# Miniprotein binders against USG-1 protein homolog (usg), part 19

Target 1, 336 residues: USG-1 protein homolog (usg), of Azotobacter vinelandii (p96199)
Amino acid sequence: MSPAIDIAIVGATGTVGAAIVEILEERDFPVGQLHLLASPASAGKSVSFKGRNLRVKSIEAFDFAQVRLVFFAAGQAVTRQYASQARAAGCMLVDLSGALPLQQAPRVVAEVNPQVLEKLEAPCQVTSPASQVVALALALAPLRPLVRWRHLGVTACLPVSSLGREGVAELARQTTELLNGRPPKPRFFDRQIAFNLLGRVGDSDTAGHTGLERRLVEESRQVLDAPELKISVTCLMAPVFFGDSLSLAVQASQAIDPSAVRAALERAPGLELIEPDDCPTVIGDAVGQDVAYVGRVRTGVDDACELDLWIASDNVRKGSALNAVQLAELLIKQGR
Below, E stands for the ipSAE of ESMFold2; O stands for the ipSAE of OpenDDE; V2 stands for 0.75 times the mean of E and O plus 0.25 times the DockQ between their complexes.

## First folded at step 9 (miniprotein)

Design m1 (from j3 with R11Y L22K E37R; at its last look DockQ between E and O 0.83; V2 from the best seeds 0.00; counts 0 for: pae O 8.6 > 1.5)
Fold by ESMFold2, look of step 9:
Structure m1 (fold): chain B 336 residues (1-336), chain A 97 residues (1-97)
Amino acid sequence: as target 1 above (336 residues)
Amino acid sequence: SEDQVMELFYYALRIWFIAFRKMRQGDKEGAIKKLERAKKIFEEIKRLNPDDPEIKELVKKIDELIEEVKRGDPNALEKVEELLTELFRILYELEES
């Protein structure tokens, strides 16, 4: 029976922040005082928690000494601006933005590398990694004892919700415009996303990689404890509201036994293996679920040393808010 | 407050997708809970826009849908899908106003 913990949620009015509130209630997390924080523009809203209405407060006026645990569920700039203040006040931090350095706030997926939390010096700082890293790690970690990995290829099909409410609004607007026979007027994206695929998410650097692609490489290496693993990543924006879809191609040093892989995936925590003649989808399977879904497990067309598979996962719940709450649960279980 | 209405609407949209998924999986109890949560959010939107007849009609349709799901109406899943189209239409009109 854990003692109640006073908590702040930064970004409480965003989709992920709202999901954190919901999950804290659903899982009976031992919440003491719950402080919901957002930008001044969002302050004053009411959010229900266990039958009580909580008022969202501006982060600018907040004193972090009031809480023991802070979830940073806003953008990277917000984490950069406030994380030091929260840490100086003695707070444990669970960052979802990825703004904190990997060595200072290691990336942890609850079912994959929870032992990392045991080695952290107080006050603990941890990052719930990008939702795509959560998903791929759940599928790949069970396979580590089966093969020696040399290369990982990732194509990540991101939903517009990965860019926040503005992305969701734009897909909804453009879809409605097209269905009503109107030309779409892009506002958030620089071109049409409805009924389309955009092969880049965010701006690329001079070498042609986006910040998210670089983040997925670095976080995947850390979570999988594979610092020498070669990883290539393409993130594309799909005309989908919620849910990450990933194509994974793993190159191993040895021939892969698909039956052994499927057996490992069937036993894997946080993961559900779909029937061999089916394929998981985000809308039909993953959205709202506590597990990621994997299917289409097969070796390469010309290469028994390659393994290909498909993942569908809820980018907001399992990929973000749920993993973050699970990390907090593990920290308080350790007496942290 | 215009920003508040839009934020509430986007929050409700996610809850709606979760309710749809729960109904598809046969979790009617879970779906009802999510639909009731969505209804409360739309009631707050209605309070912020008391004279909007489309929002009033939407809340009424959600009430009817919840009762149909509780009774095990065989058409309930299709009606959740159809109401999603209405949600997108209302959202589009709110963004254009």
Scores: ipSAE 0.020, ipTM 0.546, lowest interface PAE 7.5, mean pLDDT 88
Fold by OpenDDE base, look of step 9:
Structure m1 (fold): chain B 336 residues (1-336), chain A 97 residues (1-97)
Amino acid sequence: as target 1 above (336 residues)
Amino acid sequence: SEDQVMELFYYALRIWFIAFRKMRQGDKEGAIKKLERAKKIFEEIKRLNPDDPEIKELVKKIDELIEEVKRGDPNALEKVEELLTELFRILYELEES
């Protein structure tokens, strides 16, 4: 058994932070002392771990020398503020925020590019990529031997939980207002989200792209080891509480055999293929599972070089917390 | 704190969706496990808000529902869905207070 290590979780009160605590327990991770950290405003709460109630402490007073591993499961600003301090204390870092530069903290999906971890210099820094990147990489990585990609099109339908608790609250409130015959009064969103699709998540730059869309492109290229891959991406907000839904269109250099694609996906780690007569959904299949679900595997209507597929994935679990814990497991196994 | 209650409530809501999914898939044991976890969270909310009659009633309904699922009540799935609607109502009221 690997020796127990002391761990800190930054953002332990958040949805992803709480899921990390749960997964560490479920997987019997070799935890020594577990330190739960949050903002001063969120300190004093208690979280259950292995039958004990652990007090959430303020990050401002925390000495990172007490731990070997830190999960950053808060916003990017918190990672930027404390990552250098944690590193100076000799901590390994698993960042879920995406705040660390691509070259300093490579994006890794445990089932796709784990070999990247072997090349990291101590103290190791790694990023669990955006949940949408985890989902699409799990589906596309097994297909690399079969097809040469020229272009990837992505439409990502995001849950409101991707924006944290305020997004969940806003959808719930607006839905309740409408069901009670009252007009929804937007507070967190600038408009109605209940029963509506928002064609943009976050602000657009001068070229019309959002920060999230740019992040998905950069992180996808790194995880797939495809720096020259042309990627089109649209992120939309769906009136869904939990789970990522993705439509992918891949343009290949040659005709694609759907049967060979299905056979590769059936053997793929971290992925479940749904039969052609069905279609995976976030509520019905993906939420609460350890795998992403892929379905609707087909070639283009008029293009044998096009591959289309549909993905449903838990944005909190496999897309974030589980992948982060798997990265930590791999680092410990390597003697880091 | 009010913030703590809301955080617990959102977490319980996520667990409820998982329980609902498991019920639809015929995973009775998995559903019970998630409902029991949701119940514990709402019991903690109740402990933090002992004078809230809605939370008290909610915990009671969840307890009754768990027993119905254990007995194999054919209406248990519908009741899980109905309680989900009630959870959203309560969440809204807590957010507006």
Scores: ipSAE 0.012, ipTM 0.301, lowest interface PAE 8.6, mean pLDDT 90
ESMFold2 (binder alone), look of step 9: mean pLDDT 84; pTM 0.819

Design m2 (from j3 with R11Y E37R; at its last look DockQ between E and O 0.80; V2 from the best seeds 0.00; counts 0 for: pae E 6.9 > 1.5)
Fold by OpenDDE base, look of step 9:
Structure m2 (fold): chain B 336 residues (1-336), chain A 97 residues (1-97)
Amino acid sequence: as target 1 above (336 residues)
Amino acid sequence: SEDQVMELFYYALRIWFIAFRLMRQGDKEGAIKKLERAKKIFEEIKRLNPDDPEIKELVKKIDELIEEVKRGDPNALEKVEELLTELFRILYELEES
């Protein structure tokens, strides 16, 4: 058995932080002392771990020298504030926020580019990429030997849980108001989200792209080791509580064999292929699972060089918490 | 705190969707495990809000549902759906309080 290590989880009261605690327990991760950290406002709460109630502590008073590994499962501002202090204390860092620069904390998906971990200098810093990048990389990485990509088109339908508890609350409230014959009063969103699709998530820059869309492009190129890949992306907010839904369109340099693609996806780690007569959904298939689901594998209507597919994935579990724990498992196995 | 109750409730909601999926897939054991976890969360909410009659009734209904699932009651799936609607109602009331 690997020796037990002391761990801190920053953002332990959030949805992703709570999922990390759950997954560490489920996978029997070699945890010594587990330190749960949050903002001063969220301190004093209790989280169950291995039949014990652990008190959430304020991050402001925490000495990072007490732990070997830190998960950053809070907002980007919290990572930017404390990551340097944790690193100076000698901690390994797994960031889920995406706040650390691409070159300093490479984006890694456990099933796609684990070899990147071997090249990290101690103390190691790694990023679990955006949940949409985890999902699309799991589907596309197995296809690299089959096709040379020229362009990737992505439409990502995000759940409100991608914006945290406030997004969940807003959808629940607006839905309840409408079902009771009351007009929804937007509080967190600027408009109705219940039974509506929002064609943008976050603010647009001068070129019309959101920060999330730019992040998806950069992180996808790094995870797929495809720096020159042309990527178009649209992120929309769906009236869905949990789970990412992605439509992918890949333009290849040559005609694609759908049967060869299906055979590659059937063998792919971290992925389940759904048969052509069905279509995976976040509620029906993906939520609570350890794998992403891929379906609707087809070539273009009139273009044999186009590959289209549909992905459903748990944004909280495989897309975030599970991938982060898998990265930590790999680092420990390497003797880091 | 009110914030703690809401965080617990949102976590229970996620677990409920998983339990609902497992019920649809015929995974009775998995569904029971998730429902038991949801029950524990609502019991904690009840502990934090001992005078809330709706939370008390909700915990009772979840306990009854778990026993129905254990018995293989054909109406258990419908009851999971009905309770989901009630969860949204209670969540709304807690958020507006």
Scores: ipSAE 0.222, ipTM 0.672, lowest interface PAE 2.1, mean pLDDT 91
Fold by ESMFold2, look of step 9:
Structure m2 (fold): chain B 336 residues (1-336), chain A 97 residues (1-97)
Amino acid sequence: as target 1 above (336 residues)
Amino acid sequence: SEDQVMELFYYALRIWFIAFRLMRQGDKEGAIKKLERAKKIFEEIKRLNPDDPEIKELVKKIDELIEEVKRGDPNALEKVEELLTELFRILYELEES
C-alpha cells in the first residue's frame, strides 16, 4: 500500500529504540533501509530485524540524506545536536525527547489529535509527548464532550525506566543489596529508591517545579486542545521497573454522570476500561500492551463535579515507541 | 562492551515480565514467542561472553522451558518464576564488576 521508506533510529541501543525496531517489524511498517544509530561507544553492535542482522552505526558523521524518516529516541541533548542536520537533509522527524519547541514539533497522540499532522509543513517535525501525557490524553480526550473542565490534578508515579538503563540498573542493584542484607549504595540516585518513593523527579526550578512537571502541563494542554485548562502536576519516582501509574482528579463546572463517563471510556480508542470492582496495574495489565488501562472511575466523595480515575500504561511501548511509530504511519498515509 | 551486555540483559528482563503475564493469562502461544525473543537476546549475550558457563547453561534452560510450555506442562509457569530469580542473580553478579 505504501512505498518503502528509508529510516534512521537515533538511540537504537536503548530500551525505547529497541522497542521501535520491534514494533516496525510487528506492524509490517514499509521499511526500506533501516539505519540504527547510537553513540560511538555503542557502535558495532548487531540487532536483528526481519531475520537480518543490522550493524549499529555511530551517529557522528552519519549522512541523513540517506533516509526520509528519523526517530529521535536518545534524549534531549542528542535531539538538539542533530535535529537541524536531519531536517536540512529533508527528513521527517519524530522526536521522543521533547527537545523541540511546541510550535515547531507539535505533540501528537495518534488516537487523540491526529489531525494536527495534516497541517504540518514539509519536512514534518512532530513530537511523541511524554509517556505520561500519552496515557492521560487517551483517558481524558473521550471525556471532552461530556464535561466542561476547570482543573486537572495529576499525580504521576514514574518507573525507573523513565530515566533509562541507569535507573533500571540502580533499582535492581539496590533491591538486591537490601535483600542480601547489605546497605544500599546509591550511584545514580542521590538516595535509596528500592522500597521507597521519591517525591520529585529531576531538579526543581526557582518556582519549585521540575522540568518534567512543566513539560506535562504544556504538552497536555496542546494535545487536549485546552490552552486555558489549569493543571497541577506532581511527578514521583516509584520503585517500579516499567509502567506509568497515574492518579487523575478532574474538576468540572457541572455534575458528572459516571455512567456516561464509563460508556465513553468503553468506546475510546487506545484505552481499555477495567471492571468497577478492580484496578489496573502496570505489571499485571499494561506492560507489553498497545492500550492504556483505566479504572477506579468515580465522582468525588462530596462533589459530583469531581471525577477521579487511575491509569496504568506501558511507558516504553504505548507511551513512547508505539505512539511514535503510529505517528510515522499517519504521516506516510497522508502522503508525506 | 560491558554496557552492551547489561543493556541486552535489562531488555530481556522486560520481555520476561511480558512472557510471565501471557502465561498467567493462558496465552501459551504468545508466551512462547516472547520466550524465543528472550532466548535470541541471551544468545547475543553468550556470543559476547563465550567462556561463561552460566550464560551457556541459562540458554539451555530457556530452551527446555520453551519445550515445556509447548507441551502444556502445568509446572511451566512456576519455572518461568524460578528462572526470573536466576536472571536477577546473574544480573547482580555482572553489576559487581
Scores: ipSAE 0.060, ipTM 0.582, lowest interface PAE 6.9, mean pLDDT 88
ESMFold2 (binder alone), look of step 9: mean pLDDT 84; pTM 0.821

Design m3 (from j2 with M13L L20F; at its last look DockQ between E and O 0.80; V2 from the best seeds 0.00; counts 0 for: pae O 4.9 > 1.5)
Fold by ESMFold2, look of step 9:
Structure m3 (fold): chain B 336 residues (1-336), chain A 97 residues (1-97)
Amino acid sequence: as target 1 above (336 residues)
Amino acid sequence: SEDQVMELFYYALRIWFIAFLKMRRGDKEGAIKKLERAKKIFEEIKRLNPDDPEIKELVKKIDELIEEVKRGDPNALEKVEELLTELFRILYELEES
């Protein structure tokens, strides 16, 4: 039985933070005192945990010396503002925002590169990477012994929930308006999202890449321990409420054996390989589940050195909150 | 505040969505756990809005529906889906303000 740990969750009222609370309860994580932190606007409401109602507190007055472990699930600005204070108080940090530099707070996927945690200097800082990186790493890491990867192409289809409740509300409203014969005036998006695909998520830099696309490149290299892997990423907004869908195209240096790939995927932790005549979906398979789903495993049409596959994953649970809790579980097992 | 209600409502909607999906996949026990979590969240929304008759009615519907799911009522899946549709409407109506 692991000793109880006092914990703070920053962003406890957001979707990912609430999922962390739920997962801590579901997995019987050895929680001592649990402090739920949010912005002043969100403070004062209650969240149920193990039969008790816990009051959400403002982060502004919180003394981090009260806790040993902090989850940062409130976005990059909040992590930048409070992470140093929490570290100075001696807390282990699990950041979900990606605000901390890769070398300071390495990106870890629990089933892929857990050994990174063994080398961290106390107090440990770790990042649960972007949900799309969690998903792709679960599928690609088991294949590393089979072939030498040279190039990875990613098309990531993001759900509107990746932009929060306003994105979900707007997709619902626009869908309703169109089906009732009304023009769907955009309010949150700058154009129609219902029955459409938006080929960019967020603003582009001067070279035409979005911050999220650059994040996926950097984090994938670190998690896969592949610093020279060439990665091409397009993130698009799909008219989907919940769940990430990814198309992966991988170039290897030698011909790929699809039977060996499927065998490796069948054994892969955190991953479920779908029946060969089917394709995983976020609705049919992934949303609400604690594994990522992979299917459509095949070599290129005219290139035996190419491997193509499809992934569906719950961006909130497996892709974010669950991975973060798994990182915390690994840290406390190490006696950290 | 309205932001507190919106955050709670949004998470409850997601949990209800997951419960619906678990029912479609045949995971009745997992669905019931999710429905009961959503109920607790809606009860907090009711506490924050104690005189709202629509929220009172919603909590009552949720109580009745959870019992229907537990009994294996053949119409339970359709009712869970109908409520999910209504939750999406409430969400975007709240966002219009």
Scores: ipSAE 0.710, ipTM 0.891, lowest interface PAE 1.4, mean pLDDT 91
Fold by OpenDDE base, look of step 9:
Structure m3 (fold): chain B 336 residues (1-336), chain A 97 residues (1-97)
Amino acid sequence: as target 1 above (336 residues)
Amino acid sequence: SEDQVMELFYYALRIWFIAFLKMRRGDKEGAIKKLERAKKIFEEIKRLNPDDPEIKELVKKIDELIEEVKRGDPNALEKVEELLTELFRILYELEES
């Protein structure tokens, strides 16, 4: 058995932080002392771990020298504030926020580019990419030997849980108001989200792109080791509580064989292929699972060089918390 | 604090939803594990709000329902779904308070 290590989870009171605690327990991760950290306002809560209630502590008073590994599962501002202190204390860092620069904390998906971990200098810093990047990389990485990509188009349908508790509460409230014959009063969103698709998530820059869309492009290029890949992306907010849904369109340099693509996806780690007569959904298939689901594998209607597919994935589990724990498992196995 | 209760409730709701989906897929063991976890969170909410009659009744219903799921009650799935709907209602009420 690998020796037990002391761990801190920053953002332990958040959706992803709580899922990390759960997955560490489920996978019997070699945890020594587990330190749960949050903002002063969120401190004092209790989280169950291995039959014990652990008190959430304020991050402001925490000495990072007490732990070997830190998960950053809070907002980007919290990572930017404390990551340098944790690193100076000699901690390995797994960031889920995306706040650390691409070159200093490479984006890694455990099943796609684990070899990147071997090249990290101690103390190691790694990023679990955006959940949409995890999902699309799991589907596309197995296809690299089959096709040379020229362009990737992505439409990502995000759940309200991607915006945390407030997004879930807003959808629930607006839905309840409408079903009771009351007009929805937007509080967290600027408009109605219930029974509606929002064609943008976050603010757009002067070029019309959101920060999330830019992040998806940059992180996808790094994870797929495809720096010159042309990527178009649209992130939309769906009236869905949990799970990412992605439509992918890949333009290849040559005609694609759908049967060869299906055979590659059937063997792909972290992925389940759904049969052509069905279609994966976040509620039906992906939510609560440890794999992403891919289906609707087809070539273009009139273009044999186009590959289209549909992905459903749990944004909190495989897309975030599970991938982060898998990265930590790999780092420990390497003797880091 | 009200914020603390809301966060705990949100997490319990998510776990309950996953338990429901596991039951629908025939994963009884996985579902029970998630239901037991959700129960512990609701018990903590009850501990923080000992005088709330709605939370007290909710915990009682959850305890009874988990035992029904363990026994293999044929109506357990429907009851888990009904309680999920009730949890969304309570979440709404907590947000409006």
Scores: ipSAE 0.024, ipTM 0.405, lowest interface PAE 4.9, mean pLDDT 90
ESMFold2 (binder alone), look of step 9: mean pLDDT 85; pTM 0.834

Design m4 (from j2 with M13L L20F L21R; at its last look DockQ between E and O 0.05; V2 from the best seeds 0.00; counts 0 for: pae E 8.6 > 1.5, placed apart)
Fold by OpenDDE base, look of step 9:
Structure m4 (fold): chain B 336 residues (1-336), chain A 97 residues (1-97)
Amino acid sequence: as target 1 above (336 residues)
Amino acid sequence: SEDQVMELFYYALRIWFIAFRKMRRGDKEGAIKKLERAKKIFEEIKRLNPDDPEIKELVKKIDELIEEVKRGDPNALEKVEELLTELFRILYELEES
């Protein structure tokens, strides 16, 4: 048995932080002491772990020297504030926020590029990429031997849970108002989200791209080891509580064999291929599962060099918490 | 919520019907994959309704049936069809409640 390690989870009161606690328990991770950390305003809550109620503590009073591993499952600002302190205390860091620079904390998907972990200097810093990057990398990485990519188009339909509990609460409230014959008064969103698609998530820069879209491009290139890959991304907010839905269009340098693609996807770790007679959805397929689901595998209507895919993935579980725990498992196995 | 259970049930029923069609076509492997997916959904329904004896028994029957299909039981196709009929009955009862 690997020796037990002391762990801190920053953002333990958030959706992803709570999922990390659950997954650590489910996977029987060798946890010594588990320290649950949050903002002062969220401190004092209790979370169950292995039949014990653990009190959530304020991060401001926490000595990081007490732990070997820290999960940063809060916003980017919290990671930026405390990551240097945790590193100075000798902690390994698994960041889920994406706040750490690409070169200092490489983006790793456990099934795609685990070899990157072997090259990390102690104390190790690694990033679990955006959940959409986890999902698309799981589907595309197995295809690397089959096709040379020239361009990747991504349309990502995000759940409101990608914006945390406030997004979930806003969709629920707006839906309730509408079903009761009342106009939805936006509070968290600037407009109606219930029964609506928002063509943008976050603010756009001067070039018209959002911070998330830029992040997806950069992190996808790193995870796939494809620095020259041209990537187009559109992130939309969907009236969905949980789960990422992605439409991928890949342009290859040569004609694609759909049968070879299907055979590669069927054998791919962390992925389940859905047969052509069905289509995976976030509800019923992906939510609550440890794998991403891929379907609608086809070539272009009039382009044999185009590959089109549909992906459904749990943004909280496989897309975030599970991948982060898998990264920690790999680091411990390496004696880090 | 009752609505969530119903949506999950509809989805599982669709998958079950696909499994049944695959079995009739001799696609045993494809059928097993679909039955296992349907099972996962019914397990979620069971999680949401831990005190429902009908759902508990249903999940048990599904688990047994999947093992029979894996073993190549000659009556497995008939049992899949019988269970499909039972699933429609349960769904109808849920819609009327």
Scores: ipSAE 0.016, ipTM 0.345, lowest interface PAE 7.4, mean pLDDT 91
Fold by ESMFold2, look of step 9:
Structure m4 (fold): chain B 336 residues (1-336), chain A 97 residues (1-97)
Amino acid sequence: as target 1 above (336 residues)
Amino acid sequence: SEDQVMELFYYALRIWFIAFRKMRRGDKEGAIKKLERAKKIFEEIKRLNPDDPEIKELVKKIDELIEEVKRGDPNALEKVEELLTELFRILYELEES
């Protein structure tokens, strides 16, 4: 039996933090003491783990010397505030917020670039990238032997859960209002999200890009080891509770063989390729799964150097909490 | 508090989607585990709202559904879907309270 590891989860009351707790139990991770941390306002809440209720504690009072491993599953400000303290106490860090610099805490997808973990200075800092990056990297990494990527176009349809519990609440409320014949009353969004699409997620900068769009560009280059790859990203909010849906358009330097691409995708770790005459959906396929689903694999209408495909992936499980736990599993297996 | 009840409900909603997905894929054992976790969450919501007859009835329906899934009832998948409508309606009423 593997020696038990004492763990802290920062952001334990959020959707992703709760999923980490669930996945640690499901995978029989060798958890010693489990410390659930949140803001002082959230302290005192209960979370179930292995049949017991654990009390959530305030992060402000917590001594990180008590744990060997910390998951940062709260917002970027919380990671910025506490990551140095946790590292100084000797903790390995798995950050999910993206607040730590790419060079200090590299972005790793367990099935794509796990070798990066072997080169980290102890105590290790690693980032589980944006859920959309996890999904696209799973699909594109197996294709590196087949094509040299020139340009990647991404349209990412984000679920309201990407904005946390308030986003989920508002979609639910607006849907119910409309089904009961009432006008929706936006409270969290500035307009109707039920039965609608919002073509921007977050505020844009002076060049018109959102922070999330820039994050997807930076993280995708690192995870795919493709610093020269040109990437165009649009993130939109879809009226979907859970699951990322992505349209990818890949421009290559030479003609693409769709048969070779399908063969590579069929054997790729972390992926399931669906039947050619079908299309994966988040609710029908991806939610709750350990794999991302890929379909609609085809070349461009009049460009054999373009590859188009569709991805459905669980933004909370595979895209976030599961990848983070897999990174932790790899670190402890290496004796880190 | 009301905020804690809402947080529990949103987490349970996600677990419900996962259970539904597992049933569609034929993962009966995985679906049962998720439904049992959702039930525990709704029991806590019930404890925080002990006089709410809709939450009490919801917990009872979930209990019955778990037993139907265990027995292999051919209508279980449709009942998981139908209960989703009830979950959204209860969430709406809790939000307006």
Scores: ipSAE 0.012, ipTM 0.479, lowest interface PAE 8.6, mean pLDDT 88
ESMFold2 (binder alone), look of step 9: mean pLDDT 84; pTM 0.824

